# VHH binders against Integrator complex subunit 15 (IntS15): the designs that were tried, part 23

Target 1, 373 residues: Integrator complex subunit 15 (IntS15), of Drosophila melanogaster (Fruit fly) (q9vpf9)
Amino acid sequence: MSMSIDSNKLLLRKGDMKLDNYPTCAVEALTRLETLIASRNKQNMVMQIISEFIFLERTPKDGDVRKSQALPISQMNLFQEFQLIIALIEYFSRPGRDATRNAIFLSLFGSHLTPQRSKLLSRLISTAVSGSVAPLLSSAGTWMQQVGCKTPLSLEVAQNIVSDFISYSRKTPEQLKQLPMVGPHFAANFMVAVADLYLNEQRSPTLNPPPDALLDTITEWMMENPTLCQASQQPLVLPAGAIAMPFTTPLAGLLRWVVLAPLVSNRSAYSNLHLSLLRALQQLVSSGESTALPSQDLMQIVKSLQSYCARLAESKTDPQADAAYQKCMERFAQAVQIALSSNCITNQIQLLCLLESLPPHKLMKIVIEAHKK
Below, E stands for the ipSAE of ESMFold2; O stands for the ipSAE of ESMFold2 at other seeds; V2 stands for 0.75 times the mean of E and O plus 0.25 times the DockQ between their complexes.

## First folded at step 6 (VHH; framework vhh_4orz_3)

Design e5 (from c40 with L103F; at its last look DockQ between E and O 0.21; V2 from the best seeds 0.00; counts 0 for: pae E 10.4 > 2, placed apart)
Fold by ESMFold2 at other seeds, look of step 6:
Structure e5 (fold): chain B 373 residues (1-373), chain A 121 residues (1-121)
Amino acid sequence: as target 1 above (373 residues)
Amino acid sequence: EVQLVESGGGLVQAGGSLRLFCAASGRTFSSYAMAWLRQAPGKRREWVALITSGGSTDYADSVKDRFTISRDNAKNTVSLQMNSLKPEDTAIYFCAATPGYSFYSEHFDYWGQGTQVTVSS
């Protein structure tokens, strides 16, 4: 469609530009944002351009002091959404400064997220995984760290990847299997997010194991990519003056999987994952990481084991005779031993006291006594 | 989602000190960046202080070295210690939150209702 010949009329020109210029106006807006993004006094202009020309949104009618909290209303049709995804893939694939790309990605998806923007983000990332689009996945990795790997939006993205590549696929696609090589930072952050979705009593009253294909994929990632957990430790590339959020490795969440798995699963893949996690933990300890296993995450594992032991008591079963409990404690003791010997756990005394409250396990007793004098 | 409630505002003499509090409810706020903003009568809203989930801070030039932002993740609170107060600091102070990177924008995802601070001459 060509530009309107009667471009002097304001309403017709705006309507024709959106219809005739889409996705061209979005591509032009992205280019203009590169010059505006560095200026903090231009942030209102940046947000207006993104809303009006990239996401085709209108401003809600609200005149009080709360006006800046109101979320925009999307006017995109499905064809325009597809066009935008293609344009974004092309844009982020161009050679350029990583800081600029990351700033643009964060401006698009770091605040003011409507349900439609969140849906577009998930489709964009799934498309980038399918296409092995490394520059976009690099920006998505930075984005996930900045918004927080365990926040609702990051969990939604992780759930959509599981849905697209695990649940609705008869076999795990090669593109997902190669993700650690194509986008290691995103793969590490995805593991943090997906570990939070399963075997986690903070998210669900029952211990829901991950799908078998997801478990197998993550286990293979860890075995084939020994330094993957370190990918989140690389400095973020952000514009000067930007505030970097702290990284999180996937070790604690995946350790929860392997320690609690005997309560709900007999799959041998958890033994392979456990070995890979112990190796990764030892490697991070040698690098001087002081919080590889945060005490709060370890105490969460203790609480889940306490709940299981309470159920055993109701059925008059001795935890010391319960094979599942003994396997949980063996795996847990091995990880805690490595973490305590290096002082890589915050508030070790609190953790040791809580561990003593669990029904006895031979290796765990040795570990506790070695560190309580 | 997160709900934010400010408190601790009031009247104080120039040169004095005041401490504002922001209580977060709903989900844990430990994964959010938190900020204080203010709006004086007849003026636009302006950013004052920011603290990330990791504890990194930044301040507007007008309040640097006088104000200190801090957070207590155990209590789900953010505070703003305001020292050496001036009449120009008189404003409604708002607490705000975002899950991630901030571009020093007033477009945070969650906002409180505000608390009044008045500094007498």
Scores: ipSAE 0.019, ipTM 0.374, lowest interface PAE 6.8, mean pLDDT 81
Fold by ESMFold2, look of step 6:
Structure e5 (fold): chain B 373 residues (1-373), chain A 121 residues (1-121)
Amino acid sequence: as target 1 above (373 residues)
Amino acid sequence: EVQLVESGGGLVQAGGSLRLFCAASGRTFSSYAMAWLRQAPGKRREWVALITSGGSTDYADSVKDRFTISRDNAKNTVSLQMNSLKPEDTAIYFCAATPGYSFYSEHFDYWGQGTQVTVSS
């Protein structure tokens, strides 16, 4: 079932919206969408209204792009982008149903983003963090869960927050420090994303540690908000018929930080973060969450340790005498011990075999032997 | 752009196991959510299992604890391990893909041709 752009314009011209009055037409479009958004059979119309009246886009013509699935072309100038951000902040700050706000946010930013939409999304979220706009951040948290915290779009949002609040700031702003209290679901999903950006050889050829201020912020979040890793276990509030994506906790990615950190850093903040992660993992075990430490994430840690040990062999250094390696394995063994005791690791036998491939470590050997038979 | 081809269907006795595979082609496989759906004769197509681009999984209640969805992003494959099969699992099984932001089950962007699974008893 297809709709032409001519049909779109005919449906919208019956005394409601005019493109020449921006941002007023975007505000009117948002209001119109509230009556349409819950209907499963109107989603194509919803997307056309969003494209034409909110983002000021047009469909590529024969002379513009040669690809059959080319994305719409934005006609919005920088002042209109600023006007839209302000209008969206105001819209999401109004009282309303969570399901409606979440549906509108997902319709605006959930699929087939143009480069302009993705840039505007990052600016919108950073503005909402600065303004402590809780309803918008709640919708952004739902959005991040639905699209996936480790997708390019989510990683771009996370990187822009790091840039705006950590890299270009002398001190971490209070609004970022308070993010777990204002938008706990978004804060948890942000942690999943930033954990993927640093100390991760799948994303960078080197083990790049997070900026010191980011590490300190995440550590304080975990210490002061003991249930933060569980913040999204409540059912998502979505329109009827929507598929709710499951929550993933940030524990596995942050565990990679603390386990691999001795290879690149001696900052004591990693010890504090490690303690907080062990406490959080124990709480997940008590609550019965079964996917806290997916085997794939743990295997990434093993691969990085294997690479480090290969470099030690090239320099004729014994891993068992290397203080950094020993510290990595101590932290890893402590986390694996808790996770194995609760059966919170998928493909447990495969993981145990991989752990045995690493140069021996006293505590890890005990943990492996205790759980093999 | 994603192209999907299913394999692994066939005839199996009740209580048996079967593994379905879906080979995906396209440069953006790792950014898509992948799903298995099924359609029994005369019935509406229904969702069976979903795996997000980030690896999170979800299952229909009727198959929970019996079926396991997994993906291999290096090989562009998704699979469905089906254990303890029942006659009511008989259906054509479809592999489907969407950018990892779908919020309605009937809006998968790409579909395979389907593979028949028949459970006798």
Scores: ipSAE 0.005, ipTM 0.377, lowest interface PAE 10.4, mean pLDDT 81
ESMFold2 (binder alone), look of step 6: mean pLDDT 81; pTM 0.832

Design e6 (from c40 with S53Y; at its last look DockQ between E and O 0.37; V2 from the best seeds 0.00; counts 0 for: pae O 4.8 > 2)
Fold by ESMFold2 at other seeds, look of step 6:
Structure e6 (fold): chain B 373 residues (1-373), chain A 121 residues (1-121)
Amino acid sequence: as target 1 above (373 residues)
Amino acid sequence: EVQLVESGGGLVQAGGSLRLFCAASGRTFSSYAMAWLRQAPGKRREWVALITYGGSTDYADSVKDRFTISRDNAKNTVSLQMNSLKPEDTAIYFCAATPGYSLYSEHFDYWGQGTQVTVSS
């Protein structure tokens, strides 16, 4: 049986798979993977081909360390890395079945990523955004959902996009502004990731607002694309028998931005984003599955408001007289009211009890009373 | 590198309940997707329940509404609460983990050795 696996490797080396023919050997490897990846018994061969012929990694065979304990080492130089990025963009731009492209993307980048592969992935996706490469961005959207939008790997990709298109750019490029039209699933998952990076006390001891240009871009996306937050609810296209991970909507993280923003910013874009979020919540169809506003995410907002109120108490400031707190609570109450009316919240009673722990707010009190009886 | 050790298996009466535990050690447990799978005598292995790093869950149709998967990232544990047990739930149950994603559950990166669950009539 092992000899059958060795025969497949020999066949790959017979063709255009010779390492001297880079990136041609990577392109041929990608094509051959299409037939191998459907076989659940050939996953070890798939991973070996990816490592050896696509990423040019070797395992130490001899030398100072034991072969079985050594991690793969990258032998790619910068020129080969650029060649691979171009080859991948060309490969994913070919006509073909979404399930096959998604399975290959996930096999390349779905697990056991070395730091070198992670860096290459970030550059690949940024290049695909710049080129408006819709098929690759569609696979990247599926990938981000499957590995999890808030994992370190997804956050690295999201931060790289912010760096490339927001932080180190004089003006937001048209390709980023059009991302919801080109790759709506990826844009939605990117919003989940960047929402987690900012105004989030689980990530930082301080409430760090997003860069102004990022906020403006997200706000424009939400205003111009009313169904964007639902883009990840579409069924995933994966091979038969593959695991489909649950989606994560960006609504909860963006709500945290607009509710907490008065504590750190007075930018008018947050008011526009808030209105767009309220309208998205009104249009949300209750599914009885994962909710758009899970109670756990809303409880995180409560904890941040409790922390702020504790600091007000230390300075002898009444939260009911604090304009920022009152604005936060007004936005929060409006969103909670709509979400409860749309049946978008799990563990409703637990959330309502926790909301009562906050310093009183007139609208929130009305919302709580209306839904506890 | 992740090491998984299952516990909590045993003999239980039909209609009863049992809770399985999986202790995980390694780099960081909170960034892994975790699953329970089972293999009955003479049958192929099948997945049972899945929990993501963020706590979202999914279940095989045969156990939906009866089984609950949960995780405790502070203790590096994942558990499977099994209620309303039936004789056909008799199997070896094993815990599995993958960083990020694998296309198929049987190809998860890390596996425990399994724990026997037997449901008597």
Scores: ipSAE 0.296, ipTM 0.640, lowest interface PAE 2.9, mean pLDDT 83
Fold by ESMFold2, look of step 7:
Structure e6 (fold): chain B 373 residues (1-373), chain A 121 residues (1-121)
Amino acid sequence: as target 1 above (373 residues)
Amino acid sequence: EVQLVESGGGLVQAGGSLRLFCAASGRTFSSYAMAWLRQAPGKRREWVALITYGGSTDYADSVKDRFTISRDNAKNTVSLQMNSLKPEDTAIYFCAATPGYSLYSEHFDYWGQGTQVTVSS
C-alpha cells in the first residue's frame, strides 16, 4: 500500500523511522527529504535523516570527536550496502522532477562523505552503468560537474569504472560502449576525469598511458558521438537558488593524451582520437566558445615536452631527428593553430613564448610566426 | 578547534583593487570547497565566489570577470582578488568551507568572522 496521510505523519517522526526495517526506512527517508531540502532551513534535520536512516551512521561520541559536523561512523554491513544500492537505483528510476532527483543526489553525495559513503557512491555509479540506468546517470553527471570532475571524489569514481569495466574485463561491456547514448553528460564528465588520470605528469612522475581498452573506448565514443564534448553545455537542472558550477569539456585533457602519446606508445588509435579532437575544436570555435583550452593545461604539455627534450640532450639525441618528438609537435601545432585563430586560449602571448622555448618544429614555427603581434 | 580567519579588507576608491585572504587552522581543508560570501548592511548574506578542491570556480553574476578566487592547499589558504571595485561591493566578506559541495550557500559548515570592505564613491 502506498503512503497515506497516517503513513506521512508517521514517517515525519524520527523515532518511527527507526522502527522501519532496512532498506524500507531509507526509501521513506528519501521521500521525506524532497520536502525538507526545499525548505532550506531544515539542514540539520536533512543531515540527521541522511546519516541515521539512509547510511545507518552514528554520531561519534563526545569523547571521540569534538568538532561541528564531524564525520559519522558507519554501521552498515555488506548486505545492507547492497540493499541500499538497489533501493537507490529504484528510487532514481521513478518518474519525477529532475531538479528534485539532482538535489537528493547532491545531498547524499555532494558533501560530508565518509569513506563508506564514497565507496558506496562508486559502486552505485558502476552498477548504474552496468544497468544503463539513465536517470541515475543523469544525476551522477550533474554531481560530477558540481563537485568538480578532477577532484578526488570524481577521480575515485572514474578509477572504479576503469577498474570494473576495463581492468577486470577482457572485453569492454556493451553498457560502457553505450554510455554516451544513455548518459551523455556523465560520459563527458567521466572523460574529463580519466583524461586527468593518464599521461599527466602533474599526477605521476612518469607518463602512464591509459589502458588500451580505455583508449579504444574513448576513441570510438568521440568518433561515433560528434556532440559528446558539448553534452555538459545544457543548463543544469537544480532547485531555485542552488549553486551551479560551470561545465568543463574533456578537450584539453584528451589533447594532452594525443600530443604526449608518441613518447610512450605507437597505438594508431591516438591518430583517430587526434582527428576527432581537431574536429571538435573547430566546432567549438565556430560556436564562439572562448575557454575550451585553458592556457595552463597547454603550458603543462610544453613542460612535459621540455622534460623529454632534456632527457634527449643527456643522451646526445637531436630532437629534430627524434620521430616521437616530431610527431608530438605536429599534433600540438595543429591543435594550437585552431585554438589561436579563435582566441580560445587565455594569455596567448605567454603560451607563444613557451612554445618558442621548445626545440624547433617547422609547423609550430609557422603557427608562432603567424600569431606574433 | 577549526577556524577560518579573513584578512586584507579595508577602504578603497571605486575602480581600485583589493586582495582578501583566508587562513584555515585546526584541520587541512584540501578536500573542502571554499567560498567567499558577503553581507551588505541591511541585506541578506549572498554568495560571491566558490572554488572546489579540484580548482573549478564559479562566481556570482555581479562579480564575474572582476573577481578571482584561488587556493593554496599547501598553505591551507584561499584568496579573493577583487578588481574594478564598485560602491555596491561594500560589505563584510566571509570565508566559508564545506566538505565537497553545498547545494545552498547558507549551508556551509565553517565560517570566518568576516573582514570589512568599503568602496568609496
Scores: ipSAE 0.407, ipTM 0.698, lowest interface PAE 2.3, mean pLDDT 83
ESMFold2, look of step 6: ipSAE 0.259; ipTM 0.632
ESMFold2 (binder alone), look of step 6: mean pLDDT 81; pTM 0.827
ESMFold2 (binder alone), look of step 7: mean pLDDT 80; pTM 0.821
ESMFold2 at other seeds, look of step 7: ipSAE 0.066; ipTM 0.455

## First folded at step 7 (VHH)

Design f1 (from e6 with D58Y; framework vhh_4orz_3; at its last look DockQ between E and O 0.55; V2 from the best seeds 0.00; counts 0 for: pae O 9.4 > 2)
Fold by ESMFold2 at other seeds, look of step 7:
Order: structure tokens, then sequence, then C-alpha cells
Structure f1 (fold): chain B 373 residues (1-373), chain A 121 residues (1-121)
């Protein structure tokens, strides 16, 4: 049976034809949503159509959980989840306007995510990476910016990519290596998210070292794509009335990796990444980016170094004699010098005061004195 | 079940400052994005600031560099420091929460009752 353009008739078809009509009913619902979502005052209907016909969800019974606060329960089996992933890949690959695709993606995955939807999203994006599906990855990049690159939703996607392409792979697949060329906005936002995965302050006051293959992949991305950190600065394509969320560059998180790395690793790859980050920072500041290195992230580096120096004091070790501390401070000073020379740090005075609280380092002392005035 | 209670609103002269507070119930709320929205008389609610679980902050262009959102997950509180206030900042300010970001800001899952901020010219 074909779906009607009348949404009331769509609801009347659900009960008898859902299993025989899947994924066709989801594809028809996606097409219908294009007109409904433009009429923003129909969002309750849009959410009901998404829940019932795309994700095959039901409202919980009173005995399952409290009705008024309970999330919908998925009735999809694993085969239907696979069918939906394929259907979404095909839908987002069709010709169309970016604003429409982005609006649909955000309506599917922007809020009210059940655990089942979040798992499906992660699998969808990993499938799109494996298939080099540029239009879907473009929408995923917009999605990640809109929900926030460091939210649990984004971190789950980032963790799933690391799992699928790094942890469970003997060799980093070419499709992951090419991600910056296929989906540069998504790749930049992925770097923000994945950097945060290994900077979890609740587990470690320093860096939890990323897998070697991940570090090498990100280092290669930065070396081969010098403007990648600028990819998120492109204006978002969203429908009228939508609110564009601000971008976040991956520079700050990756800088925390390279500055803190001497405390936990002797890998030379961090030196290559550091050089690439300095080049990317220079290009961002020359382009007029005023928040290339947010002061909050720089203060987190200071906090981590203070914690390390406190542990050195417990063992009566002088930080100025500690090779790891000196290397951290050299990398940190180089990045701070570039950022201060271009006036791209907020709360500069507070940062300089915090930097003075650290055990002295020759280059950092020069940087502080040059900008203290 | 999540409850949000705002406080700290009031009357202030242009150029002044206020700090708003939002108290949230439950530890499960720490997984939600927290936002401040406002509604001026006769206008639609508009997004003002958002802070994620991880502490990343986002601001509307109209308040960028003047307002600062922060959260304390141990106390389940969110605050909004508002500096350099202008008469156009006059509105009812709402605290809101969502596990994600909706396409339009009117679709947050949980809302407070609102607190009035009035900025005299």
Amino acid sequence: as target 1 above (373 residues)
Amino acid sequence: EVQLVESGGGLVQAGGSLRLFCAASGRTFSSYAMAWLRQAPGKRREWVALITYGGSTYYADSVKDRFTISRDNAKNTVSLQMNSLKPEDTAIYFCAATPGYSLYSEHFDYWGQGTQVTVSS
C-alpha cells in the first residue's frame, strides 16, 4: 500500500501493514517529513511520525515505567535496524537541499534519543564512514555541532568510530584515512569529540594515551589537511527559524594531548602532531579567528601540570630538572606565544597569572614577560 | 522526573550585572544539556546560553562576551552571570534541560517557571 500525503491517513495504515511495509513506510515517512518539518508548528506530529513509522516505537504501558516520564520502547528487531540504516544511507545520498537533509537528520537524532536510537545513530555514522557517504557525513557534521561535540551523544559516536576502525581493525582502513576529504566538517568535529574521550578528568588528571593507530591517523589528517581545523567555521546550512550553534575547533583538545603527552608517553608522533597544530593555529589566527584557543582549555592544561608538579614535590623532585615537565612547558609556551601574539585568547590576564604559578621555564618566562604589560 | 527552580532575577540599571541560578533535582540530570532561554514581552522564547555535561558552553550572538553560563554537577546547579546589561535584555529567563539539542529551541524536555529580569534605561 502506498502512503497518503495526509498524515491522518498515514496513522490509519500503521496497524495492519507495518511489518510487511518496512522499511518502505520509513522511506515514505522521510519524504512526508520534508514538507511537515518546514512548518515548524507541527513538531509534535513530526516527532510522532518519526517515533511510530521510522523507529517503530510504542508508548510504554503504565506497568512498565511511569507513563508521563517514560521513553518510548523500540519494537525493532536487528534486521529492521539494518534495513533502516541502509534506507537512511540511500535517503541522504539522494539529490536535495542541504538545509532539508540537515533538518531531517536533526529531527531524527537531535533530541529525545532512546538508547536504541543512539546505538543506531552510531552504527549509521560508522557505516557512512566505511562507505564514504559524503552527504550523510555532512549532515552528521552539522548534527555534531548542533548537539555539541562533547555531549554523551557525540562521544558515543566518536567511541564507536574508534572501536570499529581502530580497536577492532588490524589496519586502519583507507575510508577512515580519507575522512577529512570526504567529510571535513564531520572529521573536525570528530577530532573535538575524540580528543575529549582521552582527556576525561574524572579518570585521570592528565592524558589517557589514545591508541597508537588513532594518534597516527589524527597526526596524518593534520599533516595532509592543513585547513581542517577551519572546516567547522563554514556557515551552517539550516532551515529558517533554526538556531545555529557555535563551532568548536579541535585545536584546544589536541593541544592538551601534545602538551601533556611527555607525562605519559615517549612516542615521537606527538612531536609531529604538535608541529601540525602550531601551523594550524598560525593559519587560524592569521584568518582572524578570535577564539582559536579558548582560555578554559588552556587553564585545564595549567591545572594538569600543577597536579603533576605537586606529585614531583612529594618525591622532592625539582620540576626544572624533570625532563618531562620541561618538554610539556616547551610545547605549551610555543602554542601560547602564537596565540598571544595574535590576541586570540580570552581572559588573557587570568591565564598569564596562572602560568606564573607554574614552576619556571625559560621560554614560557619570555612569553609571559612579552605580554604581561 | 526532573524539577527546575530559577532564582536571582530582579531590577537593575543599564550597564549593571545580575547572576541567575537554577537548581535541578536528581543526579541523572548531570547527563543533560542545560540551557537558559528568555522571553521578552510579546516575543517568542529565544535561546540565550547552553552548557553541556562536559562543560562546553554556547551563546547566542546577542549575549556573547557579556553572559557566562556555568554548572556545578555536584550541587546540580546551573548559573548565568549577566554583565553589561542592556534594556533589550529585559525578559523572563527560563532554565531548561534536554538530553540533546532539538532543531528549534522550543523543544527542551524540562522547563523551570522563569525569573523576571528588568533592565532600566
Scores: ipSAE 0.011, ipTM 0.379, lowest interface PAE 9.4, mean pLDDT 81
Fold by ESMFold2, look of step 7:
Structure f1 (fold): chain B 373 residues (1-373), chain A 121 residues (1-121)
Amino acid sequence: as target 1 above (373 residues)
Amino acid sequence: EVQLVESGGGLVQAGGSLRLFCAASGRTFSSYAMAWLRQAPGKRREWVALITYGGSTYYADSVKDRFTISRDNAKNTVSLQMNSLKPEDTAIYFCAATPGYSLYSEHFDYWGQGTQVTVSS
């Protein structure tokens, strides 16, 4: 039977892909996507090709689930998952335009993530870290910034890196230690994500410190890479008309670690990290375009200190006599003083008022009085 | 499916303020990134503001520091506070939703019907 011109064009566009040899059809699909992604009106076709030929997914059966809540069903076996990971590493390692690679990575992993796609993403990124695959890590860094470093998508990746390279490893692998050199944008965004996972009462009712090996690794990264916290400040390379998300600094989350650490740990690495953070704050150039430390992030630190002081009051302990609290406040005051002098805090009067709610500390009192007009 | 309904549009003088609301129903609201987009007559739809399901906010340069997006997961609503309005802000404003991230404004999965905002000179 005869088909319309539009139906014939659709069949011709899909006729170059072979279904009989995975992962070859996925590689051919990736090549086809390069043209289609540049066309902003072909998004439905792009998502269909990704689902059918790259992730080997099918639509759920009618009546098995409510269609509005249904996700595609993966039909990949474990060997095909491994084949896809290798094919993606090879694809992203090819010479080509950064904007195209980033757009494809975002189309594969930016939305509509099934549980299987999420697992594949985490395994792909861990493999790229182990192999020091710089172009893929660059695309993963862009991806993390675009979806948000603190979203469940990014936190899952960060948790899996900690699991793979810290928890299940006898020693921290050299590839993780070298990550700031190989993929500085990804390393910076990973620090934002992993800083959110630990010493954060928004994530856990207790102040859980990071694993010792992770703390040591991040401390070494900060000491050896002075500009790392600003690595994601470079303009994103995305196709024309794309929505570009702004930079997020790891400084705020890491500052929370070093300020709250005396409540739960005596590790000297926190002192080294604190010094590196103070140096990073000193190097910030005052700018009218962006601010590195939103006051909201610093207010989270105050809330945790207030909770600790409430517990001290219940045990009838004076905060001024509590060595841990005094150390927290000394570190906090030093950082706030530098941040205010560097003009990197938004809405500073709200922050200063909140700092006054904490039990007095000599240095913090001086900082508050110096900046309260 | 997710259903989105906008409200709060109207006429305002330049320099004034409006607050738009978007009520969401259907799928779990807290799993979606939410955005506001706008379309002036005869122009393409453009992105204005986005809030992730993790609470991070992002703004187009043309509205940065004038507009504030926020969400209330208890009420399943997203709002856009628009201050210091200019005649160039006149448009139909749409609420949109997607799981995760959208590379282009045309790729949001769910859309409301739109609410008109008119800013007089």
Scores: ipSAE 0.184, ipTM 0.611, lowest interface PAE 4.4, mean pLDDT 82
ESMFold2 (binder alone), look of step 7: mean pLDDT 81; pTM 0.834

